# VH-VL binders against GTPase-activating protein rrc-1 (rrc-1): the designs that were tried, part 4

Target 1, 194 residues: GTPase-activating protein rrc-1 (rrc-1), of Caenorhabditis elegans (q20498r280to473)
Amino acid sequence: LELTDLYMRTGKKVPVIVEKCCASIEDQGIVTGIYRQCGIQSNIQRLRAKFDSGAEPDLHEFGQRDIYSVSSLLKQYFRQLPNPLFTYQAYPKLIEAFEKEDSLSEKVESLRFSLETMPEAHYRTAKFLMEHLTRLCKSKSLTDMTSKNLAIVWSPNLFRPPPTLNGADTHLLSGLNVHTAICDFFIENSESLF

## First folded at step 13 (VH-VL; from k22 with light chain S99N)

Design k32
Fold by ESMFold2, look of step 13:
Structure k32 (fold): chain C 194 residues (1-194), chain A 121 residues (1-121), chain B 112 residues (1-112)
Amino acid sequence: as target 1 above (194 residues)
Amino acid sequence: QVQLVQSGSELKKPGASVKVSCKASGYTFTDYYMNWVRQAPGQGLEWMGEIDTNTGEPTYADDFTGRFVFSLDTSVSTAYLQISSLKAEDTAVYYCARDDFYDLGYYFDYWGQGTLVTVSS
Amino acid sequence: DIVMTQSPDSLAVSLGERATINCKSSQSVLYESNNKNYLAWYQQKPGQPPKLLIYWASTRESGVPDRFSGSGSGTDFTLTISSLQAEDVAVYYCQQYYNWPTFGQGTKLEIK
């Protein structure tokens, strides 16, 4: 289900699964390798199914035993979006804005403009997620997860190049490198960008 | 006293269908997943899948995604297994077994007594 | 799929002697997050459903006699009956739940 469609159904600009998982991780997930360590697939699927059905799982109870499945679920949610968080439409603009060898302030302004072109559900969810990751970086001495480490594990779930007749698959490796870099930049500069 | 009581044995011909029931008592039915496990004669145990008794959402093991359907009637705390287009190789004892979602494990503390389904012409 | 292999397939043990059943998984079932082994043991007597004996590799289920114990970690696990009783004649199964559950093929225990 597309983010804009979910927003229209629920009236919530940020999906409940995103809000609840981020809160759970900020409460119980200041642990070594959060977002890097994999959860248990069967636990992740059960938890996802409860959210998809509209049930209200107790993430405090769940997270006491398996917080890494909560963090894995959140990454999986974004990976499975039909239109990625940083939409297919915004993707070329974001890449161009980031790769211009501009000053920090010009890069921030250009990226901010491009981010604001996204549908409101995508913008608000991106803001929410990036601010969550920025807050989490303040605990890197406890988690071993720097902004760069978070960007490495998060960027594959947030960006997909648009399908193209020009052989997009042949550029996948270079795209992955820039995805990590732009994600790291978003995490480090979220207050200025959003 | 937790109990899972299954319906009685069934003798069927190939091509027929069967519906096995599993009635729970002694606990809050919707707090636990219900699982189905198959045991062919002289063979081991095979997990078929589960159903979330609170949401009604089934999950099937890969080998059981076709003719096997899980369902519920929560008003009488009962889970059902329906098997369509029965084949001779469906001859087995079918067990229901519960597990607690928040224990975060598929280990089954209570089992039904089993229902023998025999498919023979 | 995580394949569970038991050994031996059957054994005969004299009353009062120690019985040992081994179970090996094709991959580790130890979860680093909580340091628990996702392994259970069941006893199945003829004409009866399986009965849970052990979960988390070594935790005895309520009502299970003290002569039953589980041990091991990672990929190698053992069920031990310290002093075999006549009522212990059964087939024993190990089962992992690190992922969707799979069972060992079973081990038939008889009195010698």
Scores: ipSAE 0.557, ipTM 0.818, lowest interface PAE 2.0, mean pLDDT 91
Fold by OpenDDE, look of step 14:
Structure k32 (fold): chain C 194 residues (1-194), chain A 121 residues (1-121), chain B 112 residues (1-112)
Amino acid sequence: as target 1 above (194 residues)
Amino acid sequence: QVQLVQSGSELKKPGASVKVSCKASGYTFTDYYMNWVRQAPGQGLEWMGEIDTNTGEPTYADDFTGRFVFSLDTSVSTAYLQISSLKAEDTAVYYCARDDFYDLGYYFDYWGQGTLVTVSS
Amino acid sequence: DIVMTQSPDSLAVSLGERATINCKSSQSVLYESNNKNYLAWYQQKPGQPPKLLIYWASTRESGVPDRFSGSGSGTDFTLTISSLQAEDVAVYYCQQYYNWPTFGQGTKLEIK
């Protein structure tokens, strides 16, 4: 289901599954390798089915037992969006903004503008997720997950080249592909961007 | 005492439909997922899928999509398996089995006695 | 899907002797985060449904005799009956639930 459609149906700008997973992870997921360590598929699917049916499983109780399946569920949710969190429409603008601007201030301004062109549901969800990841970075001493590490894990789940654009061309910046670099930038500058 | 009691054997022709029931007793029906497992004659066990007894949301294994439908009647603590457009290869014993949601383990501690569905022309 | 392979397909053991059934998974069913193996063992007698014997690879279900034990980790697991009894004649199945459940092909245990 599209984020926009979900918003229209539920009135929630941020999906409940995203809010609940992020809250659970902030509470119980300050552990080594959060978002990098994979959960188990059976648990992930069962949780997903509950959220899809409109239920809200108790992730506090669940997270005490298997927090990595919660984090994997969250990643999977974004990966399976028909239109990525950072939309196909915004994608070229984001890439251009990131590559064109030399100064930090100009880059932030350009990216901010591009992000604001996204549908409300996508923008709000992106803001929510980036702020969540930024908060997690504050606990990098416990999780070993820097903004860069988080970006490496998350960028494939958040960015996809538009179907009209051949994704065969890999853009690299400073040893990272452009998606990872942008995601890292979003995490490090979330307060200024959103 | 926990019990899962299934409906009796069925003899159907190809193309027909069958609905197997599984009535639970001796525990809170909504505290456990209900699963369905198929066993063809002389063969092993195949997990067909599960149904959330709270929400009624079914999850089907890949090989059991389309013609297979899980449903509930929570008022009588009963789960149902419906198979439409029956084929000869659907001939098997079908089991309902519960698993504990809170244990986060998909093992089956209680089983129905099984329902033989025979599809023959 | 995780493929479960049991060995042997059939086994004949004398009364009072040890019976050993092996089960291999195509990938690890050990979850490192909780150090649990998502594996169960079942006993099925003719005309009856499967009966849970072991879960979490080594935890014995209530009411299951002490002679039944499960061991192993990762991809290799073993069900052991320390002293075979006449009532133990059955087909035994291993089952993983790391992914959606899949079963081994079964091992037929008979008395020699």
Scores: ipSAE 0.872, ipTM 0.939, lowest interface PAE 0.5, mean pLDDT 95

## First folded at step 14 (VH-VL)

Design k34 (from k32 with heavy chain T59N)
Fold by OpenDDE, fold request of step 15:
Structure k34 (fold): chain C 194 residues (1-194), chain A 121 residues (1-121), chain B 112 residues (1-112)
Amino acid sequence: as target 1 above (194 residues)
Amino acid sequence: QVQLVQSGSELKKPGASVKVSCKASGYTFTDYYMNWVRQAPGQGLEWMGEIDTNTGEPNYADDFTGRFVFSLDTSVSTAYLQISSLKAEDTAVYYCARDDFYDLGYYFDYWGQGTLVTVSS
Amino acid sequence: DIVMTQSPDSLAVSLGERATINCKSSQSVLYESNNKNYLAWYQQKPGQPPKLLIYWASTRESGVPDRFSGSGSGTDFTLTISSLQAEDVAVYYCQQYYNWPTFGQGTKLEIK
């Protein structure tokens, strides 16, 4: 289900699954390798099914049992969005803004503008997630997850080249992972960007 | 002691429907998921799906969608399996089995005695 | 789906001898977070439902005789009966629960 459609249906700008998972992770997920360590599929599948049915499983109770499955559930949710969190439409603008602007201030302004072109549900969810990851970075001494490490893990779940650019991505061909760099930038500058 | 008691054997014609019951006792019914497992004659075990006995939410295996419906009557600690539009290939023993929630009990510690459903013209 | 493959499909063992059944998963069922293998073994006698023997690959269910043991990790698992008894004649199944549950095809154990 599209984020925009979900927003239209529920009136919630940020999906409940995102809010609940992030809250659980902030509470119980300050552990080594959070978001890097994979969960188990049976737990992920059961939890996902509950959220998809409109239920809200007790992630506090579950998080005490298996927090890595909660983090994997969250990544999976974004990965499976028909239109990525950072939309196909905003994708070229984000790439251009990131590559063309040299100064931090100009880069922030350009990226902020590009982000604001996204649908409300995408923008709010992106803001929520980036702020969550920024907070999580404050505990990097406990988790070993720096902004860069988080970006490495998250960027594949949040960015996808538009279908028209798929197979012709010069960044992939060049060996440069611009998605990771942008994601890292978003985490480090979330307060200024959103 | 924990017991799962299923309804008796069924003989049905193709196109008919059947409803198998599984009554639980000796434990709190809503504390465990109930699962259904199919075993065709001379064949292995197939997990059909599960139902959250607390919420009534079912999860079906990919091969058991559409004609298969899990339901509950919590007032009598009973789970039900309904199969509609029966086919000859539905001939099998159907088991109910309980498991725990989350990372515990995805194995089945207690089973019903099984219900044979025979579909024949 | 994780595919479980047992070997052999059938075997005959003399009374008092060791019986060994193998189970292989198409992918690892070891959860690194808790270092547990999400694998169970069942015994099914004729006309009866399956009976849980082993869970977490090596933990014996209550009431199961000591001659039954489970071993292995990752993708390769083994059920061992150290000294086969007459009442051990049955079909044995492995089952993973790392994903939605799937069973091996079963191994028929008979007395030689």
Scores: ipSAE 0.873, ipTM 0.939, lowest interface PAE 0.5, mean pLDDT 95
Fold by OpenDDE, look of step 15:
Structure k34 (fold): chain C 194 residues (1-194), chain A 121 residues (1-121), chain B 112 residues (1-112)
Amino acid sequence: as target 1 above (194 residues)
Amino acid sequence: QVQLVQSGSELKKPGASVKVSCKASGYTFTDYYMNWVRQAPGQGLEWMGEIDTNTGEPNYADDFTGRFVFSLDTSVSTAYLQISSLKAEDTAVYYCARDDFYDLGYYFDYWGQGTLVTVSS
Amino acid sequence: DIVMTQSPDSLAVSLGERATINCKSSQSVLYESNNKNYLAWYQQKPGQPPKLLIYWASTRESGVPDRFSGSGSGTDFTLTISSLQAEDVAVYYCQQYYNWPTFGQGTKLEIK
């Protein structure tokens, strides 16, 4: 289901699954390798089914049992969006803004404007997720997850080149780790960007 | 003592429907998921899916969607498997089996005795 | 889906001798966070439902004789019967539950 369609159907600017998973992780997921360590597929699938049915499983109880399945669920959710969190439409603008601007202030400004062109559901969810990851970075001494580490893990789940772009160009951009760099920048500058 | 008791053997024609019951006793019914496992004659075991005994929410394996329906009657601690539009290939023994919540994994410590469903013209 | 493959499909062992059944998973069923293998073994006798023997790869279910043992980790597992008894004649199944449950094809154990 498209993020925008979900918003229209539920009235929730941020999906419940995203809010619940992030809250659970902030509460119980301050552990080594959070978002890098894989969860158990059967648990992930069971939880996903609950959320898809409109239920709100108690992730507090679940988090005490297996927080890595919660983190994996969250990544999987974004990865499976038909239109990525950072939309196909905004993708070229984000890349251009990130590559062309030399000064930090100009880069922030350009990226901020590009982000604001996204549909409300995508923008709000992106803001929520980046703020969550920023908070998580404050506990890097406990998790060993820096902004860069989080960006490495998250960028493949949040960015996809538009289908209209040449596959060769896509591979070139991936080779430059531009998605990771942008994601890292978003995490480090979330307060200024959103 | 924990027991799962299933309904008796069924003989059906193609296109008919069947409903198999699994009555649980000796434990709190809603503390465990109920699973269904199929075994065709002379073949291995196939996990069909599960049902949350607290909410009644079912999860079906990919091969068991559409014609297969899991349901509950918690008042009598009973789980049901309904198969519609029966086919010859549905001929098998069907087992109910319990497991705990997801943190303990899907190993099945107690099984029903099985229900043979035969589909023949 | 994780595919479980047992070997052999059938074996005959003399009474009092050791029986060994192997099970391989197409993917690792070891969960690194708790260092547990999500692997179970079942015994099924004719006309009966499967009976749980081993879970977490090596933990015996209550009431299971000591001659039954499970070993292995990751993708390779083994069920061992140290001294085969007449009542051990059955089909044995391995099952993973790291993903949605899947079973091995079964191993028929007979007396030689």
Scores: ipSAE 0.815, ipTM 0.918, lowest interface PAE 0.6, mean pLDDT 94
Fold by OpenDDE, look of step 17:
Structure k34 (fold): chain C 194 residues (1-194), chain A 121 residues (1-121), chain B 112 residues (1-112)
Amino acid sequence: as target 1 above (194 residues)
Amino acid sequence: QVQLVQSGSELKKPGASVKVSCKASGYTFTDYYMNWVRQAPGQGLEWMGEIDTNTGEPNYADDFTGRFVFSLDTSVSTAYLQISSLKAEDTAVYYCARDDFYDLGYYFDYWGQGTLVTVSS
Amino acid sequence: DIVMTQSPDSLAVSLGERATINCKSSQSVLYESNNKNYLAWYQQKPGQPPKLLIYWASTRESGVPDRFSGSGSGTDFTLTISSLQAEDVAVYYCQQYYNWPTFGQGTKLEIK
């Protein structure tokens, strides 16, 4: 289901599954390798099915037992969006804005503008997720997950080249994939960007 | 003591429907998922799917979508399996089996005695 | 789906001797987070439902005799009956629950 369609049906700008997973992870997921360590598929699938049916599983109780399946569920949710969190439409604008040789302030302004072109549901969800990841970075001493590490894990789930663009084109910037670099920038500058 | 008691054997013609019941006792019915497992004559075990006894939400295995419907009557701690448009290949013993909620994984500690469904013209 | 393959398909063992049944999964059923193997073993006698013997690969269910034991990790698992008894004649199934549940094809154990 598209984020925009979900917003139209529920009236919620951020999906419940995103809010609940992020809350659970902030509460119980301050552990080594959060978002990097994989969960078990049976638990992920059962949780996903419950959210899809409109039921709300108790992630507080579940998170005490298997927090990595919660984090995997969240990544899977974004990966399976028909239109990625950072939309196909905004994708070329974001890449162009990021690759320009601008000052930090100019780059932030250009990216902010590009982000605001996205549908409301995508923008609000992106803001929510980036703020969550920024908060999580504050616990890097406990999780070993820096902004860069989080970006490496998350960028494949949040960015996808439009179908019209050949996915074989890989952009590298500063030794990193451009998607990872952009995601890292979003996490480090979330307060200024959103 | 925990018991799962299923309805008796069924003989049906192709195209007919059957509804198998599984009555639970000796524990809180809504604390455990109920699963259905099929076993054709002389064959192995096939997981058909599960149903959340709290919400009534079913999850079906890929091979058991469409003609198979899981349902509940929580007032009598009973789970149901309905098979419509029966085929000869549906001839099998059907088992209900419980598993714990999230914690203990998909292993089945208690089983019904099984219900033989025979589909013959 | 994770495919479970048992070996052998059938086994004949003398009374009092060791019986060994193997089970292989097409992918690992070990969860690194809790270091548990999501694997169970069942015994099924003619005309009866399956009975749980082992879960978490090596934990014996209550009431199961000590002669039954489970071992292995990752993709390779073994059910061992240290001293075969007459009442142990049955079909044995392994089952993974790392993903949606799938069973092995079964191993028929008979007395030689």
Scores: ipSAE 0.869, ipTM 0.938, lowest interface PAE 0.5, mean pLDDT 95
Fold by ESMFold2, look of step 14:
Structure k34 (fold): chain C 194 residues (1-194), chain A 121 residues (1-121), chain B 112 residues (1-112)
Amino acid sequence: as target 1 above (194 residues)
Amino acid sequence: QVQLVQSGSELKKPGASVKVSCKASGYTFTDYYMNWVRQAPGQGLEWMGEIDTNTGEPNYADDFTGRFVFSLDTSVSTAYLQISSLKAEDTAVYYCARDDFYDLGYYFDYWGQGTLVTVSS
Amino acid sequence: DIVMTQSPDSLAVSLGERATINCKSSQSVLYESNNKNYLAWYQQKPGQPPKLLIYWASTRESGVPDRFSGSGSGTDFTLTISSLQAEDVAVYYCQQYYNWPTFGQGTKLEIK
């Protein structure tokens, strides 16, 4: 399900699964390698199925036993979005704004403009997630997860280049290492960007 | 007193169908997953899959997709296993067994007594 | 899938003596994130369903006599019955639940 469709169905700007998982991780997930260490696939599948059915699993109880499956589920949720969190539509502008040789202030302003063009559900969910990751960086001494480490594990789940009708390569606008760099920038500058 | 009580043995011909019931008592039925385990004569145990008793969503092991259907009637705390197009190789004892979702482990603390399904021409 | 292999296939032990049953998994069932081994042991007497004995490799289920103990980690596990009694005649199964569950082939325990 697309984020905009879920918002229209529920009236909630941020999906319940995102809110609940982030809260659980901030409560119980200040542990070594959060988001880097993988959970157990059967636990992740069961937990996803409960959220997909509209059930309300007790993530405090679940997370006491397997917080890494909660964090793995959250990454999987974003990876499986039909339109990525930062959307196919905004992707070229975001990459262009990030790669332009600008001052920090000019880069922030250009990125803010492009982010604000996204549908409301995408914008609010991106704000929520980036602020969550920014807060987690405050605990890097306990988690061993810097903003760059988080960007490495998160960027594959957040950015996909648009498919092209001509099959053309978008080298000028994209690259896998640029996804990590822009994600790191978003985590480091979330207060200014959103 | 947790109990899982299964329906009685069945003698069937190839091509028929069977529906095995597993009635739970002594606990809140929807708090636990229900699992189905097969044991062919003289052989070991084989996990067939599970059903989430709260949502009704089944999950089948690979060898048990197609002819095997899990279902529920939560009003009477009962899980069902239906096997269609029975084959002689389906001859086995079929067990229901529960596990607690929040234990995050598929170890089964309570089992039904088993239902022998015999398929013979 | 994770294949569970038990040894021996059958075992005869005198009353009061120690019985040892081994279980080996094709890959580790230790979840290093929580340091738990996802392994259970069951006892099955003729005509009866399996009965849970041990979970998390070494935790005894309530009501199981203390002569039953589980040990091991990673890929190699052991069920030990310290002083065999007549009612312990059964088939014993190990089962992993690191992922979707699989069982060992069983070990038949008899009185010598």
Scores: ipSAE 0.596, ipTM 0.830, lowest interface PAE 1.7, mean pLDDT 91

